# VHH binders against q989t9, part 31

Target 1, 279 residues: q989t9
Amino acid sequence: TTRILGVVQLDQRRLTDDLAVLAKSNFSSEYSDFACGRWEFCMLRNQSGKQEEQRVVVHETPALATPLGQSLPYLNELLDNHFDRDSIRYARIIRISENACIIPHRDYLELEGKFIRVHLVLDTNEKCSNTEENNIFHMGRGEIWFLDASLPHSAGCFSPTPRLHLVVDIEGTRSLEEVAINVEQPSARNATVDTRKEWTDETLESVLGFSEIISEANYREIVAILAKLHFFHKVHCVDMYGWLKEICRRRGEPALIEKANSLERFYLIDRAAGEVMTY
Below, E stands for the ipSAE of ESMFold2; O stands for the ipSAE of OpenDDE; V2 stands for 0.75 times the mean of E and O plus 0.25 times the DockQ between their complexes.

## First folded at step 20 (VHH; framework vhh_7nfr_2)

Design y6 (at its last look DockQ between E and O 0.01; V2 from the best seeds 0.00; counts 0 for: pae E 16.4 > 2, grease 25.9 > 24.2, off the site)
Fold by ESMFold2, look of step 20:
Structure y6 (fold): chain B 279 residues (1-279), chain A 121 residues (1-121)
Amino acid sequence: as target 1 above (279 residues)
Amino acid sequence: QVQLQESGGGLVQPGGSLRLSCAASGFTFSMYWMSWVRQAPGEGREWVSSISNRGTYTYYADSVKGRFTIARDNVKNTLYLLMDSLKSDDTAVYYCARGHSYGDRNYFDYWGQGTQVTVSS
């Protein structure tokens, strides 16, 4: 189950220096079909150590630092001190900026290998959230989290300040107890209070009103709007796919209806290796 | 050409067990979620269970949780449903389907011809 594995004390000055380097760095356009706004990443460690290797694939060897990864001495120290270096298969920075999210999805649908996905939270704020099914929660600064990426989930940042996580894919034969090392035990936390607005039939009908204006020209933007609603309303993160299908059914355009079905398949059910969603 | 062929149905007494099989061909089986769906006489189709493409995640309708077990063998390209503690309400034609049910929506693109399960006496 998705949970905290430990807490790290972050050296603010050293972190700030590395984040300044990242702010000037090129972020990848890979996986842009998952992005609703400025959700982006850069690769710090991968199979080859080459910066141009940007996709996650199954392999069995310790990850090698990319040129960008080598230029970030504090982040390298965090990776080496808090994870077993030989178990790392990928390490990435994921940055979400200015009212953006990743579309609700499941991971690893197209991969044969099993990885353990872990987040070390570098910079965040109270307007940043993770979601899983119908739940919403906050990953706090310095926390290391296991994320059950096989469940439908999303992440978003709804503030002017970017959210940055160090995301590590660990070889899947490891016990979760052995993944995070040299960590403090997490402090007791208050139960999460879900302050999102109740979902009503009136709100649903307002959303379904997009049927009056949806077209090929604005499909991507409408999908992005739908993808963000579950961060603010008590609904399941995948409900957007049902809304999109009903919007398209009411519109009555066969191509839009088929595209809605294709999105749901791709993000939630099944995708081929290397397949990219085109809106 | 995608083909799904169910077997293993039959007549069984209440409380008994059956094991259904579905042989798959014409596609890369290990890349697809698979499901069981059933249809009782005069009823619509009812989703029963789904299993992820690698078999790591399984899902069940509330009516069968704890009694049915879905499994797959990606080497033999075969989907299974182990049905224990059968009740008369489980009487139906059982279909193997490629895809998954989510919420109140189904996404199944290929179906088998079905196998009859009858629970009586």
Scores: ipSAE 0.000, ipTM 0.133, lowest interface PAE 16.4, mean pLDDT 87
Fold by OpenDDE, look of step 20:
Structure y6 (fold): chain B 279 residues (1-279), chain A 121 residues (1-121)
Amino acid sequence: as target 1 above (279 residues)
Amino acid sequence: QVQLQESGGGLVQPGGSLRLSCAASGFTFSMYWMSWVRQAPGEGREWVSSISNRGTYTYYADSVKGRFTIARDNVKNTLYLLMDSLKSDDTAVYYCARGHSYGDRNYFDYWGQGTQVTVSS
């Protein structure tokens, strides 16, 4: 399960310098099919060291710094200090902007093999959340998290300030205990109180009311709405797909129903290497 | 089991030099930053120097900067401290530690038994 591996005391001054560079850098639109809203990333380390390499694939070589990665001395230091360089396969900055989220999904379905996905939180606030199944939690600044990518999950930012995570993909055979090194163990944390609203039948009926208006023209927007609900309501992050299917069923348009099934398949069940979901 | 064993300490005159070694075992040495920390009689432990896992980064306390050099051999799983221009104030038990001082916090999780360094005329 997703958990904290350690805590890093970030140097705010040095971090700010690197973040300033990132703010002026180009972010990739690759994997935008997973995004509801503005979700972006940029490669700091990848297989080839080329900035144009934007897709994640299974490979066995240590990651190479991209030109952008090379221009970020503090982030490089963090990577070198807290991870085994030989184990890193990818390092990326993930930026989630206001009111954006990642559609609930499972990682690595398209890959022959698995990575250990780790987040080092660089910039965030209390209005940023992560979900795993029916659980909601917050990744705090300086915290290193193991993300269980095999479980349905999502991430969202609901603040004016974007959240920034350094996401590191580690070779999958590594011991989780050794993934993050030279870190402080977190102190006993108070359990985050789940302040989400209770899900009711009335809420469900309201959601299913989209069946009256759903069309190809607004399908993505409706999906985005559905994808965000679990951040504010006590539901499982995969429930959106059930809702969507029911909405389409009620609408009675076969093409929309098929699309709903395709989305669920792609994000939760199976997808081909290089497959991109468009709708 | 993580093991750190210091050696190379001894008695030296002011202005003299020593080389400390720390033999590491029980973990992947090349993954970890390593540090030297010393403790003088009646005083607390004082951070001396740190080196990154591949030796790319080195850090020194102001009190030893320009005189001490930290190094490592990842093939031999050994940490070194080259101490030049030794002063009486350098007299202490020197410990090898796994980890590094990061910001205002120390990330040390394992320590050796220490080796005595005495600087006296």
Scores: ipSAE 0.018, ipTM 0.404, lowest interface PAE 6.7, mean pLDDT 91
ESMFold2 (binder alone), look of step 20: mean pLDDT 86; pTM 0.879

## First folded at step 21 (VHH; framework vhh_7nfr_2)

Design aa1 (at its last look DockQ between E and O 0.02; V2 from the best seeds 0.00; counts 0 for: pae E 6.2 > 2, off the site)
Fold by ESMFold2, look of step 21:
Structure aa1 (fold): chain B 279 residues (1-279), chain A 121 residues (1-121)
Amino acid sequence: as target 1 above (279 residues)
Amino acid sequence: QVQLQESGGGLVQPGGSLRLSCAASGFTFSQYWMSWVRQAPGEGREWVSSISNRGTYTYYADSVKGRFTIARDNVKNTLYLLMDSLKSDDTAVYYCARGHSYGDRNSFDYWGQGTQVTVSS
């Protein structure tokens, strides 16, 4: 399941040059319905090689470099050296800025198939976390991780310095043992210590108190608050959907209740190709 | 070592009731979603019901909704399934499982050995 596949040695000077290009680059507005704050991405390789192709679709051809991807020689070398070029279907940079996360979700629900999703960690810090179900963990610089995107998960950055990952979607019939190439073995790690706060009845009632003020005008902000709580409290990453549904049931507004059910369905259960969530 | 131990199965008449229990140990029970999953003879496993870590949210398969009630006691580390209005189609081995079903993706990492429920006229 979600685990480290290997570790690469990153050339700091060459990486810095490419990161400087990325810092000035336009990031995509696609999938902004998943963002709680500035969670953004840009395509380096995709089906067409055109920069404007920004959605992930199942296809059978090796990915082509976009103009942005062509301008990043070190990242291209990393892709070519550590992955089989023929197996790459998409390569993206995902950037999470201060106090932002991606809403807890499952990937590939709208697709007729799925890929193997891999992260190569380019720039991160101790205030960046990934979550999966009840677990919280940190993907470290230079590590290549397999992410089991079929399970509910999230990622967040709670530092002034953004988190940047090179995210690669690999053709789905590949063996995980074939995915990461020319890598060092990961070192033994200390057991992860979950330092999040215990969830209490008082905290729950405070959260459910949003029922007194939730409205169409602040719905997205309240959802974003709920989406971040599991990074700091020992709760399941999808518990936010239960909280949102109860908040809306207590509020008693039918439109808000339906929206809460639609969010849970869209992010966790089922979504159509091309469907976007509107708050 | 995570351990789940079911009990309370047995033979019951159609229309009858039965209460299953699952004793949990080896993990912090109150931090995990728990589920019941059943397997009829010659069939695959079928998700029945799930309950959130605090018990606030419950989910049921359509086949049992309105007849079964899932509950938990986080002080006693015990999961329950109250089964009412039992039908012959409910005959199965019932498993306690840690996790939940997400439509096309089941996420159950630990299972009990099961308890037999037989609904027979």
Scores: ipSAE 0.081, ipTM 0.604, lowest interface PAE 6.2, mean pLDDT 90
Fold by OpenDDE, look of step 21:
Structure aa1 (fold): chain B 279 residues (1-279), chain A 121 residues (1-121)
Amino acid sequence: as target 1 above (279 residues)
Amino acid sequence: QVQLQESGGGLVQPGGSLRLSCAASGFTFSQYWMSWVRQAPGEGREWVSSISNRGTYTYYADSVKGRFTIARDNVKNTLYLLMDSLKSDDTAVYYCARGHSYGDRNSFDYWGQGTQVTVSS
């Protein structure tokens, strides 16, 4: 299950230096099909060591530092100090900009559990959140999280300051207890209060009201709206797909209905390796 | 290396049935959509059917819908095509392909050698 594996005391000065380099670096939008808004990443370590390798694929070799990865001494040190080098398959920075989120999805469709995905939180604030199923939580600065990517999940940033995580993919046979090393134990955390709004029938009817206006021209925007609702309302992150399907059904446009079904399939059920969703 | 090997083709009379198999190796079979594509003499390749990673979703060309059934066994790394009510127009070399066709999307990266299906009285 998703949980904190440990805490790292980040050197703010050194981190700031590396973040400055990243701010000037090129980010990829390779996985933009998962994004609602600006969601970007850059590879620090990958299979080949080549910067142009941007897709995550299952492989069995230790990750190699990319040129960008080599230029970030503190982040490289963090990777070396807190993870087993031989177990790392990928390391990348994921940057979520203001009001951006990733559409609720499962990761295991590509990886089939071959990787353990962990996050080291570098830069965040209280307006950034993660969701898993019907749970909302915040990953704090310096925390290392295991993310059960096989469960439907999302992440969003709703502040002017972007969120930056170092996401590390670890060889899947490793014990979670051994994934993060040289870390402090997390202090007892108070249970986060779910401050999301209660979901009501009236809210649902309002959402379904999109059936009156949905079209090819605004489909993506409506999807984006639906994808964000679970950050602010007490609903399951996958509920958006039910809403979308119902909206399209009510609209009565076969093409939109097909798109809705395709989205659910792609993000939650089955997708081909390397498949890109367009809608 | 990726390998796809078709089998099960042959000569059959109109109205007959065949079952094609495709043995896959060299990749994680369950991570990929798989498809059948056929090529009749003098014609281009025609998509026949696709199946999703887990087999949850299946798609068929209109020309074979209701007659053909695509299936897969991820434990055996095998793709199947059950062909019923065969017609002369079904005569073709049938290829197993890694990838899928859905709507306007068509992505195949590996092909088998093909197996000949001949429907003739």
Scores: ipSAE 0.133, ipTM 0.611, lowest interface PAE 2.5, mean pLDDT 91
ESMFold2 (binder alone), look of step 21: mean pLDDT 85; pTM 0.873

Design aa2 (at its last look DockQ between E and O 0.02; V2 from the best seeds 0.00; counts 0 for: pae E 16.9 > 2, off the site)
Fold by ESMFold2, look of step 21:
Structure aa2 (fold): chain B 279 residues (1-279), chain A 121 residues (1-121)
Amino acid sequence: as target 1 above (279 residues)
Amino acid sequence: QVQLQESGGGLVQPGGSLRLSCAASGFTFSQYWMSWVRQAPGEGREWVSSISNRGTYTYYADSVKGRFTIARDNVKNTLYLLMDSLKSDDTAVYYCARGHSYENRNSFDYWGQGTQVTVSS
C-alpha cells in the first residue's frame, strides 16, 4: 500500500539554491502524452549517466549521475544519505506546474517486480494532491513515500507554486524497510479528510454534454479537462475514461470512439515498451 | 498470450454456495482490474463484479450485491467469486474478464472460456 517510509529534515537554504538551478534547467517532454498541462521531469541519475537518456526502462545496474544531477550538490547529498547508492536505478525531479496533472494511469511496465518507486517531497503546498483509485491525499514536504504505481493513480498541482518531488526508482527485490535510510519515523497523522464535492447527475450530464462539440481538433483539451475532475469531485480517478467513452458514443463518430478505447487501453491496461499515445 | 481459465462451477441447490476461481497467465495479473461477467441461456452478457488490481475497491451489479464477494490472490494469479444465497436466476456461464466497469459502461479485452453454474432443485 502507498505509504510514508520516513521523514527527512530539509535544509531550506541549501534546497533553495538547488531549486534555483532547476528553475533554469531544461525539463524533458519525453512522457508528454501523459501530461495534462506542464507535468515535466528531468533526469538526475539514470542507466548511462547521459543527460539525453530520458526514458525509464527496467535494468539491473546502479544508476549514474547525469551532468544535471552532478550540478545539484544538496540533492545529490539527499540521494546519497537517504538511499542505498547501489539500489538506485533512476532518480528524477518531477515538476507539476499550476493547473497541471498527470493523466490517471497505471505504470506497471516500470514496476513489474523490478522497481520500488519512492517520492522525496521537496516543495509542495496544500493545493497539490495525489490520487489513487477513489482516494485523495497529500504528500508532505520532507516525507519519503512508497508509491504503489500498479494502482490507477494521478498527481496534480492547483497552485501558482509548482510541486517538486525527487522520485527514486529502487531495485525491486529490496524490502521496503531497507529503502529509506537515515530517516525519522513518521509521526501519527490525522486521517485525510476528503473535502471533494459529491458527484451529481447534473454534473455528469454537463460533462457528457461535451458530446456536442468533441472533435479531433479539441480531443486532447477535453481529455485534459476530464482528467482533472477527480481532484475536485468524489469519483474514481479512472472514471474519466468512462465519461470519455460515453461522450464519444453520444457523438457517434467511429474514429473518436476508437480513440477513447485506445486511451483506456494505453493508460490503464497494456502498452508496449516505447509506445506513445497520440490524440 | 493472455489466458483466463475458470473453474469451480457446478450444480447447486437454491440457497447454496459456490466458489469460482479464474487462473490467469500471460500477463502481469497484479496490474489489472478483473471482473466476472455472466451469460444466461439465450441472453446477452451481464456484468457481475469488478475488483481493482490491489483488491482495494470492489463493485457489484445490483442483482448480486450482498450475496457475491469478489476477491483476488496476486501471489497465485487467481481471481475468485464467492457466491452465497444462490437463486435459480443466477444460472449462467460465468466468465472471467480482464477490465473494469466505468459506472454503467464496460471495457473488457480478454475473456475466459467460462464455467457453468446451475442452480436447481
Scores: ipSAE 0.000, ipTM 0.136, lowest interface PAE 16.9, mean pLDDT 86
Fold by OpenDDE, look of step 21:
Structure aa2 (fold): chain B 279 residues (1-279), chain A 121 residues (1-121)
Amino acid sequence: as target 1 above (279 residues)
Amino acid sequence: QVQLQESGGGLVQPGGSLRLSCAASGFTFSQYWMSWVRQAPGEGREWVSSISNRGTYTYYADSVKGRFTIARDNVKNTLYLLMDSLKSDDTAVYYCARGHSYENRNSFDYWGQGTQVTVSS
C-alpha cells in the first residue's frame, strides 16, 4: 500500500547547495522509454560505485556511492541518516521536467519485485502529481513515500520548476516499518481533493478522434498526450492503453495496432530484464 | 502477419558446430526480444537462449552456456544461434520464438516451425 513512511525536515540551505551541484551534473536518459517528455535520473549509489552504471539490476550488495553521490554531502547524509545503508541497492535522483510524465506502468516486471522503492521528495510543487490506478495524489517536500510499484502508476510535473525526488531502492525483504529511520511521523493530512475533470462520452470520442490522424510520424506524441490525460481527467491511468488500441484499430494500420499492443504489454504486463521499448 | 522461419539445422557429429538462422517478418523485429527454444524427442520445450531487442543483453540456459551464442541482425531481421561443441543431448527441434524466458516465466507469443538438429556419431 502506497503511503508516507515518514517526514524529514530538510535543511533548505544545504539542500539548495546540493541541488545546485545536481543542476550542473549529467543526467541519464537510460529509462527514457518510460518517459513522456524530459524524465532523467542520475545515480548516487549503485552496485559498483561507478557513475557509468545506469542500469538497475537485482543484486545483493549494499550500494556504493558514485562520484556524484560523494559530491553531494547533504543528500549523502540524508541517505545515511534515514535509511539502513546495508539495505540500499540503488539511490537515484529522478528529475521530471516541465510537462513531462512517466507513462503509466508497473515497476519491476523484469525484476520480480526484488526491491522496495522509496521516494524522498526533495523539490516539488503543487503542479506535480502522482497517480496510482485511478487515484491522484501529491508527494510533499520532505516526505518519504513507499510506492507500491506493483500497481499501475505515473508521475508528472506540469510546472516550469522540475520535480526532484531521491529514489531509493531497498532490498525487498525488509519491513516497510524499518525502511525509513530517524523520521518524524506525518501529521494528519487533509483529504486529497480530486479536481480532475469528469470523463464523458464526448471526451472519449474526442480522444478516439486521433484515429483520423495517427501515423508512425506522430505516434509517440499521441501516446504522450494520452498518457497525460489521467492527470487532468478522472480516468484510470491504464485507460490510455485502451484508447490507444482503439485509436489504432480504427485507423486500421496493422503496424500501429501491433505497437499499441506491445506498449501495453511492456508497461503493464511483461518485461524482460534489460528490455527497452522503442516506438 | 508475424512469421518466423528457422533454417540451418541438420545432422552433425558430436563436437561439431551449426549455425541456425531465423528469418522474421510481419513485425518490427528490432522492438522485440527473441529466443531459441528446443524440444527433444519425448521431452517438453526447453528454453535455450534469449537476446534483447537491440542485442545488448543475451541469456542462456545453463545447459548451453559457453557453447551457444545468440545473435541478431536487425537490418536483416534475422536471429542466429551459433552452436559449438554440440552434444548428443542437443538433439532437438529448435524453434525461433518472439519473446523471452526468465525466472521460469515464458513470454513467447509467436513461434517458427522449427528446424531439426541431430547430433549423432
Scores: ipSAE 0.000, ipTM 0.253, lowest interface PAE 15.7, mean pLDDT 90
ESMFold2 (binder alone), look of step 21: mean pLDDT 85; pTM 0.872

Design aa3 (at its last look DockQ between E and O 0.01; V2 from the best seeds 0.00; counts 0 for: pae E 16.2 > 2, off the site)
Fold by ESMFold2, look of step 21:
Structure aa3 (fold): chain B 279 residues (1-279), chain A 121 residues (1-121)
Amino acid sequence: as target 1 above (279 residues)
Amino acid sequence: QVQLQESGGGLVQPGGSLRLSCAASGFTFSQYWMSWVRQAPGEGREWVSSISNRGTYTYYADSVKGRFTIARDNVKNTLYLLMDSLKSDDTAVYYCARGHSYERTNHFDYWGQGTQVTVSS
């Protein structure tokens, strides 16, 4: 299950130097169909070492640094020091900013296999959260987490300050105990208190009221609103798909109903290699 | 207080063998990659070998592969370097280090005091 693998001490000055380079870098538009607002990434290591390789595929070779990855000496040191280089298949920066999230989804549906997905948290704040099924949690600065990306999950940043994670895909048969190296043991965590609001019939009916205004012109915006609600209410991260389907059913437009079913299929059930969701 | 103490160095003839040991204390040994690094007279430090925290993965500098074997015992908190087919160019002080390196990129935070290996006729 999703858990902390270890904690590392980050050299803030060296990290700040690399983050300044990243702030001037172009982030990829690949997977933008998963973004609700400014959820962005860039490749630091991939199969070919070419910057234009932006899709994740299952392969069996050690990842090669991209030109951007080569220009980030501290992040390269973090990768080499805390992960086995030969086990790395991809390394990316994920940045979330300005009240954004990634739509609730499952990973690896279009792939023949899975990776071990790991997050090294570079910069974060108390308004940043990860979600998995019905749970909400915070990945803290300097922590290395295993994330079971095959479960429905999401991540968001509801702060003016961006959230930055170094996300590493490790060869899928690797022993989890050998994934994070040169780490301190995490401190015991207190029981997490879920402070999100209770979900009520009144709240549900307010959400379903979008049926009065949903259209092709605002469909994506309404989906983005729905995708964020589970960060603030005690509901399952995939409940948004049920809400969207009921909104569209009440609206009664067949094209919108069909699109709601397509979104649920694409993000949760199955997708073809190279398929993108069109709104 | 992290402590690394090497032993097992000495004088050997070319073609001979030695086994170096490094006793570790003051940290959870089984959670760290460990390495051997050497320094010949008048030269900088040269990475020799690294081993993963559980021992599953091992890496060697080109100059020693096929001749040296790194190993660890996580019950005894001890790192080893088994050195076979020694050459005069292997003469150096050998250090135990916490961390690892790939191709001249070094990530070591603690070092032992070293043990002398001398290969001469």
Scores: ipSAE 0.000, ipTM 0.222, lowest interface PAE 16.2, mean pLDDT 88
Fold by OpenDDE, look of step 21:
Structure aa3 (fold): chain B 279 residues (1-279), chain A 121 residues (1-121)
Amino acid sequence: as target 1 above (279 residues)
Amino acid sequence: QVQLQESGGGLVQPGGSLRLSCAASGFTFSQYWMSWVRQAPGEGREWVSSISNRGTYTYYADSVKGRFTIARDNVKNTLYLLMDSLKSDDTAVYYCARGHSYERTNHFDYWGQGTQVTVSS
């Protein structure tokens, strides 16, 4: 059910001013365990209004602006104009730097409840992509997207220019059709062309060849490589876990096998409260 | 099996200090947020403090802010709560919990048995 909810005509001048402030602001790496590369965020609105509150948790109160959020007049205006303030639980800027991505995962596995996660695209380019299962798509500037976070998904930026999204978590009982307000309807979009490379048996064997070199020292790098492949190859975003497990199995090191299984579990199956993945 | 065991509680006079410890076992301690929660007689459980897995982030209830300090030693698999300037209102059973909380939102999956803290003249 991932889809565009609406389109906002962004004021480039005003946006640029706010983006300049953000560029000088501190970003958090609290969720770096989900990142391959530089994936950062900063809180604009959260439960307490305190800047040090970095982690998303299920709560029932309208979000409060953090000091940083208060210092961004245009983004604050966007939030006020296009969302119901009482429904917002979190608002964050998520920045994905060059060649960084989010490891394919499902959201909210560790939480009792779920939010409606919405993206307002602030700064992006054609080399930025999102994936959901075996689908690749691009979120365009000014577009407001609902992301079905219950499905395995990823996002990546493969441009020197970072991607910036305003990510808003909305109370889950709200109607999806009412989440975005004062927006334009999206115009007819061209059919998404999947330009990814065909996945072949040869490609698979090449990937599985990592079994010859995988070790504790390079495990994370290999995971990162595997996590990025579905952006460029026609494969399901969760396939990386199968590859990783097979790579580790072929290597024959029990510790690596356990790590691979743990990764898949953590990102796709279940997470304990407060659990953070390190590997 | 996940185990959390609190210690360090006791009787202390108002204005006194205590240090609580929580020994964790049965899981990779350094991968989890940890928290302290207390329950006073006749009252519900109240979140006290949380700390991130690496100790980078610490959070406190307003009632204890400036007086309590949460810390952890990931080598020793131990969570701490340094309690200074104790008040009678701090009297409660203090629980170690795996997970985190912000304000009114609690996410815990394991609890210790608790340790009694009594502040009385």
Scores: ipSAE 0.000, ipTM 0.241, lowest interface PAE 16.2, mean pLDDT 90
ESMFold2 (binder alone), look of step 21: mean pLDDT 86; pTM 0.880

